# Designs tried in a protein design chat: miniprotein binders against q56419. Part 98

Target 1, 326 residues: q56419
Amino acid sequence: MEGRTLEEVQEEVFKRHGVLVPKKELEDLAKALEEAGLLLTEKVEARLKEEEEKLKRERPMRLAGLSYPEGEREARAFLEAFRASYPGEGEEARVLLMPHLEPSRVPEVYGAALAALEKTPPPERIYLVGVAHRPLKEKAAALPVPFQTPFGPALPDLPALQALDALLPFELFNTPLAFREEHSLELPLFFLKGRFPEARVLPLLVARRSPELGEALKVVLRDFPGLLVLAVDLSHVGPRFGDTPLTRTLAEEARRRDLGFLERLAEGEPEAALAFLGANPTRIDGVEVVASLLPLLRERKGKVLAHRLDLEAPTLSAVGAGTLVL
Below, E stands for the ipSAE of ESMFold2; O stands for the ipSAE of OpenDDE; V2 stands for 0.75 times the mean of E and O plus 0.25 times the DockQ between their complexes.

## First folded at step 7 (miniprotein)

Design z14
Fold by ESMFold2-Fast, scan of step 7:
Structure z14 (fold): chain B 326 residues (1-326), chain A 96 residues (1-96)
Amino acid sequence: as target 1 above (326 residues)
Amino acid sequence: SDVEQVLRELIELSRRGDFEKMKEVAKKLVEVAKKENDPEAAFEALIMLGDIYRELGDPETAIKYYWEALEIAALMNDFQRILTAWDRIERAYEML
């Protein structure tokens, strides 16, 4: 929804004033206005205070009953249906890239991630890195509380989180409210907790490029080894994102950009993957995550297990999703 | 109509699993549906034609027919048919 709002604003400004405002500036403005809007009324302030207090103890499910079932038995059947949608046997992952868009829209891509998790020895902890869809006070943030799932709470790895915080030049636990409604963590976590019920988690959000995060994580992973998960979506194309309605040519260009990006990551060349996107412009929300985690992705070879473009029929817009193991 | 007659022939051939004859009849159905300006029949025929080529191991040709079906569905503002054609396109790309 955020991508659609920004594209509408950019298009409207262009129509009325003949000026194309840089997307980053519009995004920053929209985030500032959203934050200001949330504080405009006493009722909104009281609601935010209640949510913030709740977040000091735990992170509740927000998408249960909507994106996945609330009950454990139903959730297990749901997860196994996704696994069944992917015909392959997966590959062991030390690093997993998976999507965070609505699972029902790309079941085979989530199924590929599940196949990889089945081939992966259960990790003691998961470094789950998502994309901030709300403003953060710093470039990145974490929330050190249990995250509720239908499979029980995903417990935070407090020692690893504290080790990470100590190495960063900013306070890691800086924006609890950003985690209140964050699907880039909640949706991947559903699948990860279903497969690794005993694993602790480090729930991390990236808002802007943070090379210091990647450098710190490389150090922490040596003392606290675990599975690194990048929860990112790929190309965003079509009118919802400021382009013309999807055509075969535009869809094939988006597919080539997504696969070119993923295949360069699979060769252990994340700088080449970012350069490829620079030469072939696209709206990939994972760019800031990949750019932050360069030290963890270099010289790790792997395989692209799945890729889909998910079509939104009313707007003829598409979002790319993929599963990559490294 | 001619569309209905050709569609009956295609359904009968599908019961027999004769993909080569189904391909010939499906192509005829597309042309008849276009001639009669029947976009729903044209959509269904193009999906069937794409499915036949996919079953015959030619996903590249299947994708061409699925895109033509998607374009017709888009002109109809039929979101369910757009998604049907799109799912077929994605499945065909998995074969490549």
Scores: ipSAE 0.463, ipTM 0.793, lowest interface PAE 2.6, mean pLDDT 87

Design z15
Fold by ESMFold2-Fast, scan of step 7:
Structure z15 (fold): chain B 326 residues (1-326), chain A 96 residues (1-96)
Amino acid sequence: as target 1 above (326 residues)
Amino acid sequence: SDVEQVLRELIELSRRGDFEKMKEVAKKLVEVAKKENDPEAAFEALIMLGDIYRELGDPETAEKYYWEALEIAALMNDFQRILTAWDRIERAQEML
């Protein structure tokens, strides 16, 4: 809870337990924790430093046994089941947009991503760009350590990460703790490592629009070619996300907004995609990633392979997910 | 299949407007579809069951079946069926 807003805590509880905690209950909890001295004590600071030191060596699995199987054989069968859930053919990707929400909720969308990866020649490295769900000290961050998966560790591309760091006006390796629990990297990585076991990875998080990141990545990709993956979810609608309870009209609007955004990206017009969202870009949790990566998305045409709006009936809320190949 | 046979009977009864018999057949179709793990048939049967209760002047029971249909559509990630179930819920609520 330290370093997080009440709204972020509410979102985490909902994501993990499917229950929307009222703001007053969160305020009461925060007050109780503050009075107990649990928030930002010297003891908590010591534990955070210890966790940070561990992350200098490796990033362990957090969602194994929950979102995907822990064992390699079971994980392979699980991944094949997702591919089988998508009846279409994939297309070769140089840029892949895929979701990062719980895979079991949108199996056809992850299946479409797997179909695209089947048509894609094995890359030497994957630039995996996710969305920061915890505060970063800078606009973006990376963690240059092995990420554990059921298929073995996904090894960092240290030369490419160092080249990227050298081009940025801020320190790239600035917030290791933000990577400790980050499903926007862990869930896509499960699928990417299963398909491309030999590829090295650049695990990147974007918290705020960073045009300098996109410009630097364009230079690095020339010298260190690889697959660019944007791991982003689409529309977030309903009370869980500060909206009114989902209605037929809001659901239809969310779907049109998602598809209009993806179709403009597929036309190689990322500025038009951002403009299409109008003044409310925060309703799509990929906006900051797309805005940061503009130089890599311009004039790159492709195809939307899948889209789903996942409804959470108990909370009258929904999250959009899609697969786009460029 | 048994599901397809019962569904054909339900469609024919719908054409005739025999709502009392449709209620009995739709309830059986929901049971058969759930036992056979046929979510499409279960969804269609629940929508029809809701519709007949609404036509019989029981929108409260209709809404219950429409919510069950919505949950099945959500599990299927079927956007068109989600909208169909939502439209039915709104119609039932307007009658309360």
Scores: ipSAE 0.015, ipTM 0.389, lowest interface PAE 8.1, mean pLDDT 85

Design z16
Fold by ESMFold2-Fast, scan of step 7:
Structure z16 (fold): chain B 326 residues (1-326), chain A 96 residues (1-96)
Amino acid sequence: as target 1 above (326 residues)
Amino acid sequence: SDVEQVLRELIELSRRGDFEKMKEVAKKLVEVAKKENDPEAAFEALIMLGDIYRELGDPETAMKYYWEALEIAALMNDFQRILTAWDRIERAQEML
C-alpha cells in the first residue's frame, strides 16, 4: 500500500468504474485516510507507552490459568506432578539448561530439571537467560522489576543487574516491552521460583550473539555467585518450520542433532557443540544463547538428564526439549 | 469380508498366546486391509504387528510398522490414532 500516488488511485477507479473522480475529491479522501492513520498510530503509541510505564513497576503473569495454575496451592501440586513425571534422581547444577516449551507437552523434561534443582543448594540469585521472541534494540536485554508468579514475586537482583549493565557496551535495560509477553522467561521462572522462593533473579533475553554479554557475566558471577539457567528449546521440525510432515528420518535427525549438541555441552565443549550443528538445519533455538555464553560453559562437565521430541499431531511437526546439568 | 475373517483368526491366536503365528496372520491382515482399502483395519493391524515385534525384543522392526501406522493415521486425519502411533514409536525408541 505505500507508494501509491493520487494518479494511480484515479487511474484504478477509472479502469474499474469508467468514471474519472475529480482530483479534489481524491485529495480530500487521501487527507482523511492520512488523518485516520495518524490517529490510529497515536492511539497505538499511547497504549505502548502505557504498557511500558506499567513494566517499570512489575511484570505480571501472562500464562497463569493457561500454562500453570494461578493459585499457590494448585501451583505447588502442579509442580509436584511434573517432578513425579521424571523417575530419576537429579544432579547438582551450577549451570542448568532447560526448555521453555509449553510444560504439559514435555512433563518429564521439566521433571528432570526439578530433580536437578532438588540436588542444588539454594542460590542467592538465578541468572535466567531466555531467547527473545520479539525484537530487541540491542543484542541482549534485561528487565529490572519483580516478575509475578503463583509463589509470589521473583525479585530482581538490582546490584548484580547494575554491575552487569556497567560492564556492557550497550544499555542493558533497553527494551522493556519485549518482556511483556515472553514465555522463555515466564515458564522456566515458574519452576525456579517454586523450588527457590528466596532467590533473586536476573531476567535476561538474548536476540543475537553477544560475546560481550558472556564476558561481562563471567565477571559478575565471580562477585555475585548464583545459578546460571539457559532456557532454550532444541530442534524445530515439520511444516510449521518449513519442512515436510514428520518422517522417521526427519525425527531421527532431530534427535541426533539435539543429543549431539547436548552431549558436547556436557563434555564442556560448547564450541564443538555449535560446530556439530553446522548450518543448524533442524533449527535449535539455543544456538545464540550458547554462542553468547561460551566463557561460562567451557570446561564444565555434566550430564544430559532428559530429552524428548514432542509431536504436534495436527501439523505433524515436532519440537525438541532437554535438560542438561553442568 | 476377508478382513473380518483374518481378524477373527488373529483374535483366536491371541487367546492362545501364539505370537509367532500371530506375526504371520497380522502381516496377512495388513495386506488384506490395504487391498480392501480399509485404512482403520490397516492401522490396527500395523499397531498390533509392531506390538508383537516389540514384545519379542525387536524394537527396530516394531518401529518400521509404527511409522507406517502413523502415515496411515495422518492420511485419515485421525489425531487419536496419530497419537497412538507416536506413543508406540516412543516406547520402541526407549528400547534402542
Scores: ipSAE 0.315, ipTM 0.743, lowest interface PAE 4.0, mean pLDDT 89

Design z17 (at its last look DockQ between E and O 0.01; V2 from the best seeds 0.00; counts 0 for: pae E 21.2 > 1.5, placed apart)
Fold by ESMFold2, look of step 8:
Structure z17 (fold): chain B 326 residues (1-326), chain A 96 residues (1-96)
Amino acid sequence: as target 1 above (326 residues)
Amino acid sequence: SDVEQVLRELIELSRRGDFEKMKEVAKKLVEVAKKENDPEAAFEALIMLGDIYRELGDPETAIKYYWEALEIAAEMNDFQRILTAWDRIERAQEML
């Protein structure tokens, strides 16, 4: 009861309802609510500690049966359906940018990623870099445990993760709970594990720009070569994101910014891509990841394979997704 | 065919808005279509079954049937039906 005394509450109840609740009963209620709140806090903290300890051993599927099938056979059919939604051919990727938006919303964009993976020699490991949707204790984090998928566990590349951790000015393994529900890793991983079942994974999250991460990854990739995957979405526009209702003009601006960003990345000019966005008025989610990974993106030329601005009619909002190979 | 007969029954129920009976008949349609090796009819029945559950406020069950439809469309290499099933999954997920 922020800003109110028990006497004020008692008076208000009497004025509104004609009932005088004795002060003792209000005091007992306030104590009970305070004690219940404290006990709930203790139980929540204990449960969170329990979940954190579980996540130090493995990261279970959270989206099976919701975003993709739980069974392996159905999951393979799901992958093939996505590939079929993109009739084009891919190109070999050393770096792949792909979305983490709900797959059913942008099927051809995920299909383009699968087409690129078809042209990509199976890597020894995948550096999977997503966007943290929960706070991290540091600018970036990793979780060095198996991630469960319908295709079996995606095993961590522990030597590469340990090398990365040693090069950073902060502890890399810092926020296990942030990974519990993190779809920016789980959704892309489903596709990557389905196509590269033997590859180990470095599951990484970026919360805020970390130039140190990009420099460290450039060093680690020399000794531990692999596929770099930027699992990021593009523009977020409309009322769900704080704008006026989506108009044709706002949608065209979002598409222009998405494509301009991707095209500059495809020219090997990541600084120009960031500068093109300015204050990022359409809220492209990829900015913090790209800004962290500049050393790995410079002078790598490639191609935009797909883009979609996915429109949400009920919310009059949209989210952009794209596929880029470098 | 038995598929065509059951489909006509389902269409008639749809005109009346009898969604509970439609669930029963749509399940029968899936069974008959599979027996007759008619994957297009099985796909249509599964989409309708998912639509019924979504309309009744059960998007989790709807998503399960839409995924079954997607599997059939993938086996057929029918990209238009694949896109239909994907759109349905998205619509049901928005209800969660």
Scores: ipSAE 0.000, ipTM 0.126, lowest interface PAE 21.2, mean pLDDT 85
Fold by ESMFold2-Fast, scan of step 7:
Structure z17 (fold): chain B 326 residues (1-326), chain A 96 residues (1-96)
Amino acid sequence: as target 1 above (326 residues)
Amino acid sequence: SDVEQVLRELIELSRRGDFEKMKEVAKKLVEVAKKENDPEAAFEALIMLGDIYRELGDPETAIKYYWEALEIAAEMNDFQRILTAWDRIERAQEML
């Protein structure tokens, strides 16, 4: 603290309360606040280091008891209720696009994903690609540890992850803490593990477009075949996301952009899907994932099984969610 | 009240499946509820009107009435009614 700043504080207190606080007391207070801040920072850093060490062994559930039931029996009933919420039949998936939005908000969209998984032969491994909600040291990352679920741990496919790491120009296992709280992996994984309990998983996060990831995955998938899952949400509109409250016009624009994006992906035209969005004015968060995975999405035709806009009534904000099989 | 009388007429017509008469009575209910400054009755009438149009295979008109209902619910800060209207909008959209 500078002497002038200290004198200004002393003067202000005197003017407001008629008390002259000795400079020594203000200095001692400033030092105590600074020391408290340093101690808090040290404790935060120590705690993060502890969490990082724990993540070397396993990734615990964070949303159990909140977004899904903690117990296996209750979790199974919960999952089957989602399947029942979708009246249609699924299609076999080689690539599945599904949401990572709170499942209870869009049960029929998750139900459509479950219907597709029902028609899909059990894969030996699942390439689960989510969106990083926290900074990564590189464009993408993975965490090679068991992910806990109510259905037991989803085990990592270590040989496939190592093959992927070897092909990338960056260290794949670069940001363990980004996985500590990541609903874009945890929520889809709940459903995937419930349907394919024996499948190993490659838990992948994309922060920025990485064409290198898509090229590497194309090679790895040839040697380690499996189900590719893109866990992405669609439009984000309304005050929560910097817009005005939802109107019919804004909702229709979000729906048009969501469906136009999904339809072009279903036609095997991922570049056309990206071009259709342009500047992405409704904030579809799948853009960076699709842009990274272009080699895996081209020439694959499929079907949009479900789409919804989930409305948050208090803010009149909405998030798009969809299920697409390729 | 006039609103209660018209609502009873609508409920009776719904049991008979007379959708053309239901449309006219529901439209009358919306106007009466608005004139009497009864936002709850106006909301219920607009949802019913939307449901009638959806049942008749006209989801575009249904969506129009559901959006009017949502706007009334928003003015009321009635989150449950906002979500009710929204669910109707999403269901009608599936028909397009």
Scores: ipSAE 0.542, ipTM 0.821, lowest interface PAE 1.9, mean pLDDT 90
Fold by OpenDDE base, look of step 8:
Structure z17 (fold): chain B 326 residues (1-326), chain A 96 residues (1-96)
Amino acid sequence: as target 1 above (326 residues)
Amino acid sequence: SDVEQVLRELIELSRRGDFEKMKEVAKKLVEVAKKENDPEAAFEALIMLGDIYRELGDPETAIKYYWEALEIAAEMNDFQRILTAWDRIERAQEML
């Protein structure tokens, strides 16, 4: 089966997506598969159960040494470099929308977030709302454990998390495994923890729009004030996402959608922002998060600090990222 | 067919978000599909397993199942299924 099948796959991927996948990568992956016989399934289940049990205690770093430095000293230098990449000044944030894309792709967007955080008084707690790139048992979830960072553990605000859980019609503490590798929390948390080392964190994921979450959070924020962070990306366009290769027209449409979304959020009109997207043809990542947090975004005026549509050249695809302060 | 029954169970579990049980049923589906020599069912089951593992935060294991699905699709000369499996692999690799 081996060589011919891989060549046919390679040719078809090339025909459809214009990407030539190296045969070696296909072979290495095929070999990794042969080693992964169905018998690995019990082992994998046992491993998943073990990982779930570990996640009851802490969430270890997954992207340390990959997306950001593992060492604290190097991590601080990383923060400074990212801050330096944004030439502007920030504004005080009560709500911060920032990306969760690979930091190296959009350094100035993260730099803008850091600039905003410089103007923000240290919060007692951070409500970090990410996108679930993995399914959740419920529309939203939280993981009430320390998240490891190069700056030490980000400690959960258990009282605030419990207050939130009590107001939700579903169990908030669901699907702990979804947090294991969720970059939409880990990447923003690096920057947040680096700037606010003493802040407690509420790590939240949204899989589907949950109006209940926004209403519950609005109540919780009265008793447990803090910084709200939306860790979301914007448009996803190109072959990786089912489009043709990036063209000027497609990029202009993605930017138009991203900026139009962010500007309406900056005006305090989150419903108008969602309505502007309609069917979301450019696949703005943060839609379900924004839709869940409407009660917290209404009537809050702010400013778009940065935006970038970053080209991933190997796939001729692009992802939008932005930083918004409210 | 036994495959259809297991598939229906898997779909129903998916709707309920019972991923642990889905994993068990998806494995059963793969076994049944292989026993019945139903490569289409085996493909679907493997994609589902991959999806479940991706969902459980194990993209490495997901990739393994997606590639097994890819191989089955290739044996079937089903380019659409090959592409489906490939897209899953690429997406899962981005999660590594």
Scores: ipSAE 0.006, ipTM 0.244, lowest interface PAE 10.5, mean pLDDT 85
ESMFold2 (binder alone), look of step 8: mean pLDDT 85; pTM 0.834

Design z18
Fold by ESMFold2-Fast, scan of step 7:
Structure z18 (fold): chain B 326 residues (1-326), chain A 96 residues (1-96)
Amino acid sequence: as target 1 above (326 residues)
Amino acid sequence: SDVEQVLRELIELSRRGDFEKMKEVAKKLVEVAKKENDPEAAFEALIMLGDIYRELGDPETAIKYYWEALEIAAYMNDFQRILTAWDRIERAQEML
């Protein structure tokens, strides 16, 4: 258990149930639990090693049948339903900011992203930059393998990934296991692959601010032009995120924070966008991505196409989501 | 019965597009539902009031009523109604 002694366990059983359990039986139980814990640890370690080996060849779908349909026909109908949920027209994007939270929670925001992709000429490659939800050995990482989707595998752009790796002061392919379960790449990729089936991808994760990543990407994009996608969510408010239950005031503050951030990015002023968030940047998970990509976002004007706050009713918590084209 | 009578009046006014009379009747419905300690009816009446103000081009007042509805739904632990009020709030916010 959590560092409890046999005497403490025996005492608690006596207090709660008025029964004194023989020490030998408690010792046997504790040994069985310890042995079971060791077996579970061995199984977990073996499974992780197996998954890491698989990741050297491909990245399998993890959210198929949960966040999107597994079959191609059903997946296409799903994608078109999301597009239909957004009543506006898109704008051509050289840079697209889109969310990575559960799509069914903000269908019109993903619909806005799809509208922008409709107006965008098919890119030869997509630089897909997500947020690491698991620790990375370095500030950023990539996985140079096909990512499975219902629309077929999204193939890696190996020459562009190798060019990027060569320009960085750290090994780019440093944490394969971080990609095993990473919705900030898988969920946007579903929509991107559905619209640009021939595009190769550079799947990138940012854990901490890496200005060297932005500088290297600026060089690589010159030689390997493509669509830059920032897959980031906005404000995180409420008890699920260590805050108070959502009130009208907190919801309005979250909207103001999200929209102020996005509008400053739309004016080509990413430093101003970061400054607008002040000393509380952890309430938007895209801060580290934007801070890393400053050279690619400066002086690039665009438009906010959509913004929503998604409410989780049981906890009265909310996550902001938006679509921005630059 | 009072709640049911007022609801029928409100539905009929909705068919006619008489938003000013609908405001009066919906406010009466909120009062009756609160007096009869009927949180479900109070929620529905507040959503209707918000919808009327939104149609009249007053999203600020609509948001006020939607938040009151959300608070009632939260008191009831009615997650579907919380989400209904939230969707209304988000739609009204787009008008601002």
Scores: ipSAE 0.436, ipTM 0.782, lowest interface PAE 2.7, mean pLDDT 88

Design z19
Fold by ESMFold2-Fast, scan of step 7:
Structure z19 (fold): chain B 326 residues (1-326), chain A 96 residues (1-96)
Amino acid sequence: as target 1 above (326 residues)
Amino acid sequence: SDVEQVLRELIELSRRGDFEKMKEVAKKLVEVAKKENDPEAAFEALIMLGDIYRELGDPETAIKYYWEALEIAALMNDFERILTAWDRIERAQEML
C-alpha cells in the first residue's frame, strides 16, 4: 500500500466491487502483508547466503538440458552440428566477439565462432568477458572457481586472476551471486570448453564502463597471454525491449547499426565503432564491454564472419548476433 | 484452394524457365487472394513471389514481398508463418 492512504484503498474497493471494508480490517491486512514481506525477505536472505557459500567451491551448470545437452557425448554431437551449420571457413582469432543469446536461435553465428576456434591455436587461458545481467558491487567482477560444463570443469586461471585483481582499484571478486545464473558466460563457455578442453578461464562480467579493467588486462595479457573473448549480443529491438513492434525499417536500421559497429571494430577502430551507434549506444548490450576494452581492440584488424537478427515471433522483437575475429 | 492450381502452373513455368509468366501468375494470385480476403492464400502467394525474385538475383524485391507476407501473418497471429517469412528475409539479406 505504499503511497496510498487506507481511506483511498477503502474507497477504490467500494467503487470497483461495491464492498465497504472496515478500516480496522484494512489496517490488520496491511500489517499482515508487511509481516509476511519481512519473513519472506529473511528467508530470501538466508537462501542467498547459502547459494553464495556454494559458489566458493564451484559454479554449477544452470542451462544443461535446456540450452545444451547434459551428457558429454550428446554435447559433443550438438557442438559439431553447430559447426556444420556454418558453410564458411574460420579465421585465426586473437580476439573473438561472439553472442551469448540462446544458441539454437542463431546456429550459423555460433558455427562461425566454432570455425574461428578451429583455426586458432589452443590458448593456455581464455579471458571470457560477458555482460552482467544482475547488479555488481563494482564496475566489473570475476568468480575464481571451476565452472562446470558437459566437457568437464573449466578451471580458473588463479595466477592471472590474482595479477588482474592486484592492478585494479577495486576488489575483483566482489559479487559471487551475480555468477549464479549468468548466460553471457555459461553459453559461450560451452563452446569454448568443447574446443579447448585444456584452457583455463578468467570469467569476467562488466556492468559499467571500466577503462581501468582494459588497462589492467593489457598488462596481464602481456604476462599471461591468451584468447580474449567478448560474449556480447547486438541490437535489441521491439516491445520486449520497450520499443514498437518490428517493421522492415526498424529491422534494416538494426542490421545497419550492428554491421556498421562490427565493421569498424574489424578495422581496428573501436572508438569509431562506438561513435557509429550515435545517439543510442545502449541498444547494444556489448557497448560497456567494448568501451571497457578499448586498449585491447585498437589497431587490431579482422573480419566479420556472420551476422543475424533473431526474431521472437510472439512479441515481434529481435536481437542481433554476430561473430567477429580480430 | 487456388494455391494448388497456381503451384502446378508455377512448377511447369519453372521447368520452361518462363520467369516473366511465373511472376505474372504469382502477382495475380496475390491480387485474387486479397480481393477474396483469403490471408492464408495471400501469404503463400507472397512467399512464392519473393522466392521467384530471390532466385532470379533480385533480393531487394524479394524482401519487399517477404515483409508483406510477414505483416499478413502478424495480423493472423500465426507465429509459424511469421517465422517462415522471417527465415526468407534472412536468406535474402545474405545476398545484399
Scores: ipSAE 0.424, ipTM 0.783, lowest interface PAE 2.7, mean pLDDT 88

Design z2
Fold by ESMFold2-Fast, scan of step 7:
Structure z2 (fold): chain B 326 residues (1-326), chain A 96 residues (1-96)
Amino acid sequence: as target 1 above (326 residues)
Amino acid sequence: SDVEQVLRELIELSRRGDFEKMKEVAKKLVEVAKKENDPEAAFEALIMLGDIYRELGDPETAIKYYWEALYIAALMNDFQRILTAWDRIERAQEML
């Protein structure tokens, strides 16, 4: 009874059904419904607190058996098949931009990322920056626990995470539940852990632009050097994203936006890359990540290794994916 | 029957590796398929025409024909053909 008095409810029932329900029976019913609603809310809250408590110990795999194989041997073969899908050689990366969409949709783009990792010396730690697909209490968050993978747990770099937390104007470990189901970290991590099994990880999520995160990371990277990974998808076009069905014009515009964005990043001009996107920056996943990490991307030249539009045939929609080394 | 005749000519030219003549015959197949309102034949002809242009080192023209094939597949609600045309577009894009 959303703001209705019991008298108003009683009057409506009488008008529609010719039955006068005694006010006491309506009061008893309202009380029973309220108690049931409170119990359901309490059960949901208790379940969320239980899940949050579990995340204090580890982050389990959610996409194993769905997006990648559960077994280590099968996972290794899967990863090598992705590498084989890219015919080129990689380039050494200090910064790697790679996608986080379903790997089977763009195997050659993940293959390009693997090629880059083959040319990259094994880092002691990986700064893995993904996009929050669930609300965060702050602009960014991290989860300082082991992340399970088919190649074993990816261990958190606790000293580096604590150094980062100390430099930020907000609590870094602020939203554990946001990490329970987060493919922008889990899918890149599968490939990164497969190639660098001994590297520790800083799993970071960005919900909205945080220049303070980029400034803090610049400081932390001096004391705790490592590989910076931006796990971001590019253009989103078609009916699934509010556009008309995919046309040649929309596809060409999406490719032009993606490549123009990536090429400006490759020239070490991240502000120019953001400006190139113009009035529709929200159409590219990861704009908030790039905007947060500007100090780490300026004056770093690199190369775009791969780009694809992933077609969702049933919806005639597409998502852009790319691999960039800096 | 006209579609069948032109297809036989294309197969023979393919065996000889005569891509310039294949291009002319494939264009004729597209026109015949459209006149006969045969979207399946039109799709196959457009994919073949795109493949010929790609082999001749003209990926820009190949992409035009692949997009036309994609539109026909979409009208047919044939998701496997939509994916086939899209894969061809991606392959031709790599050559640019």
Scores: ipSAE 0.005, ipTM 0.520, lowest interface PAE 9.9, mean pLDDT 85

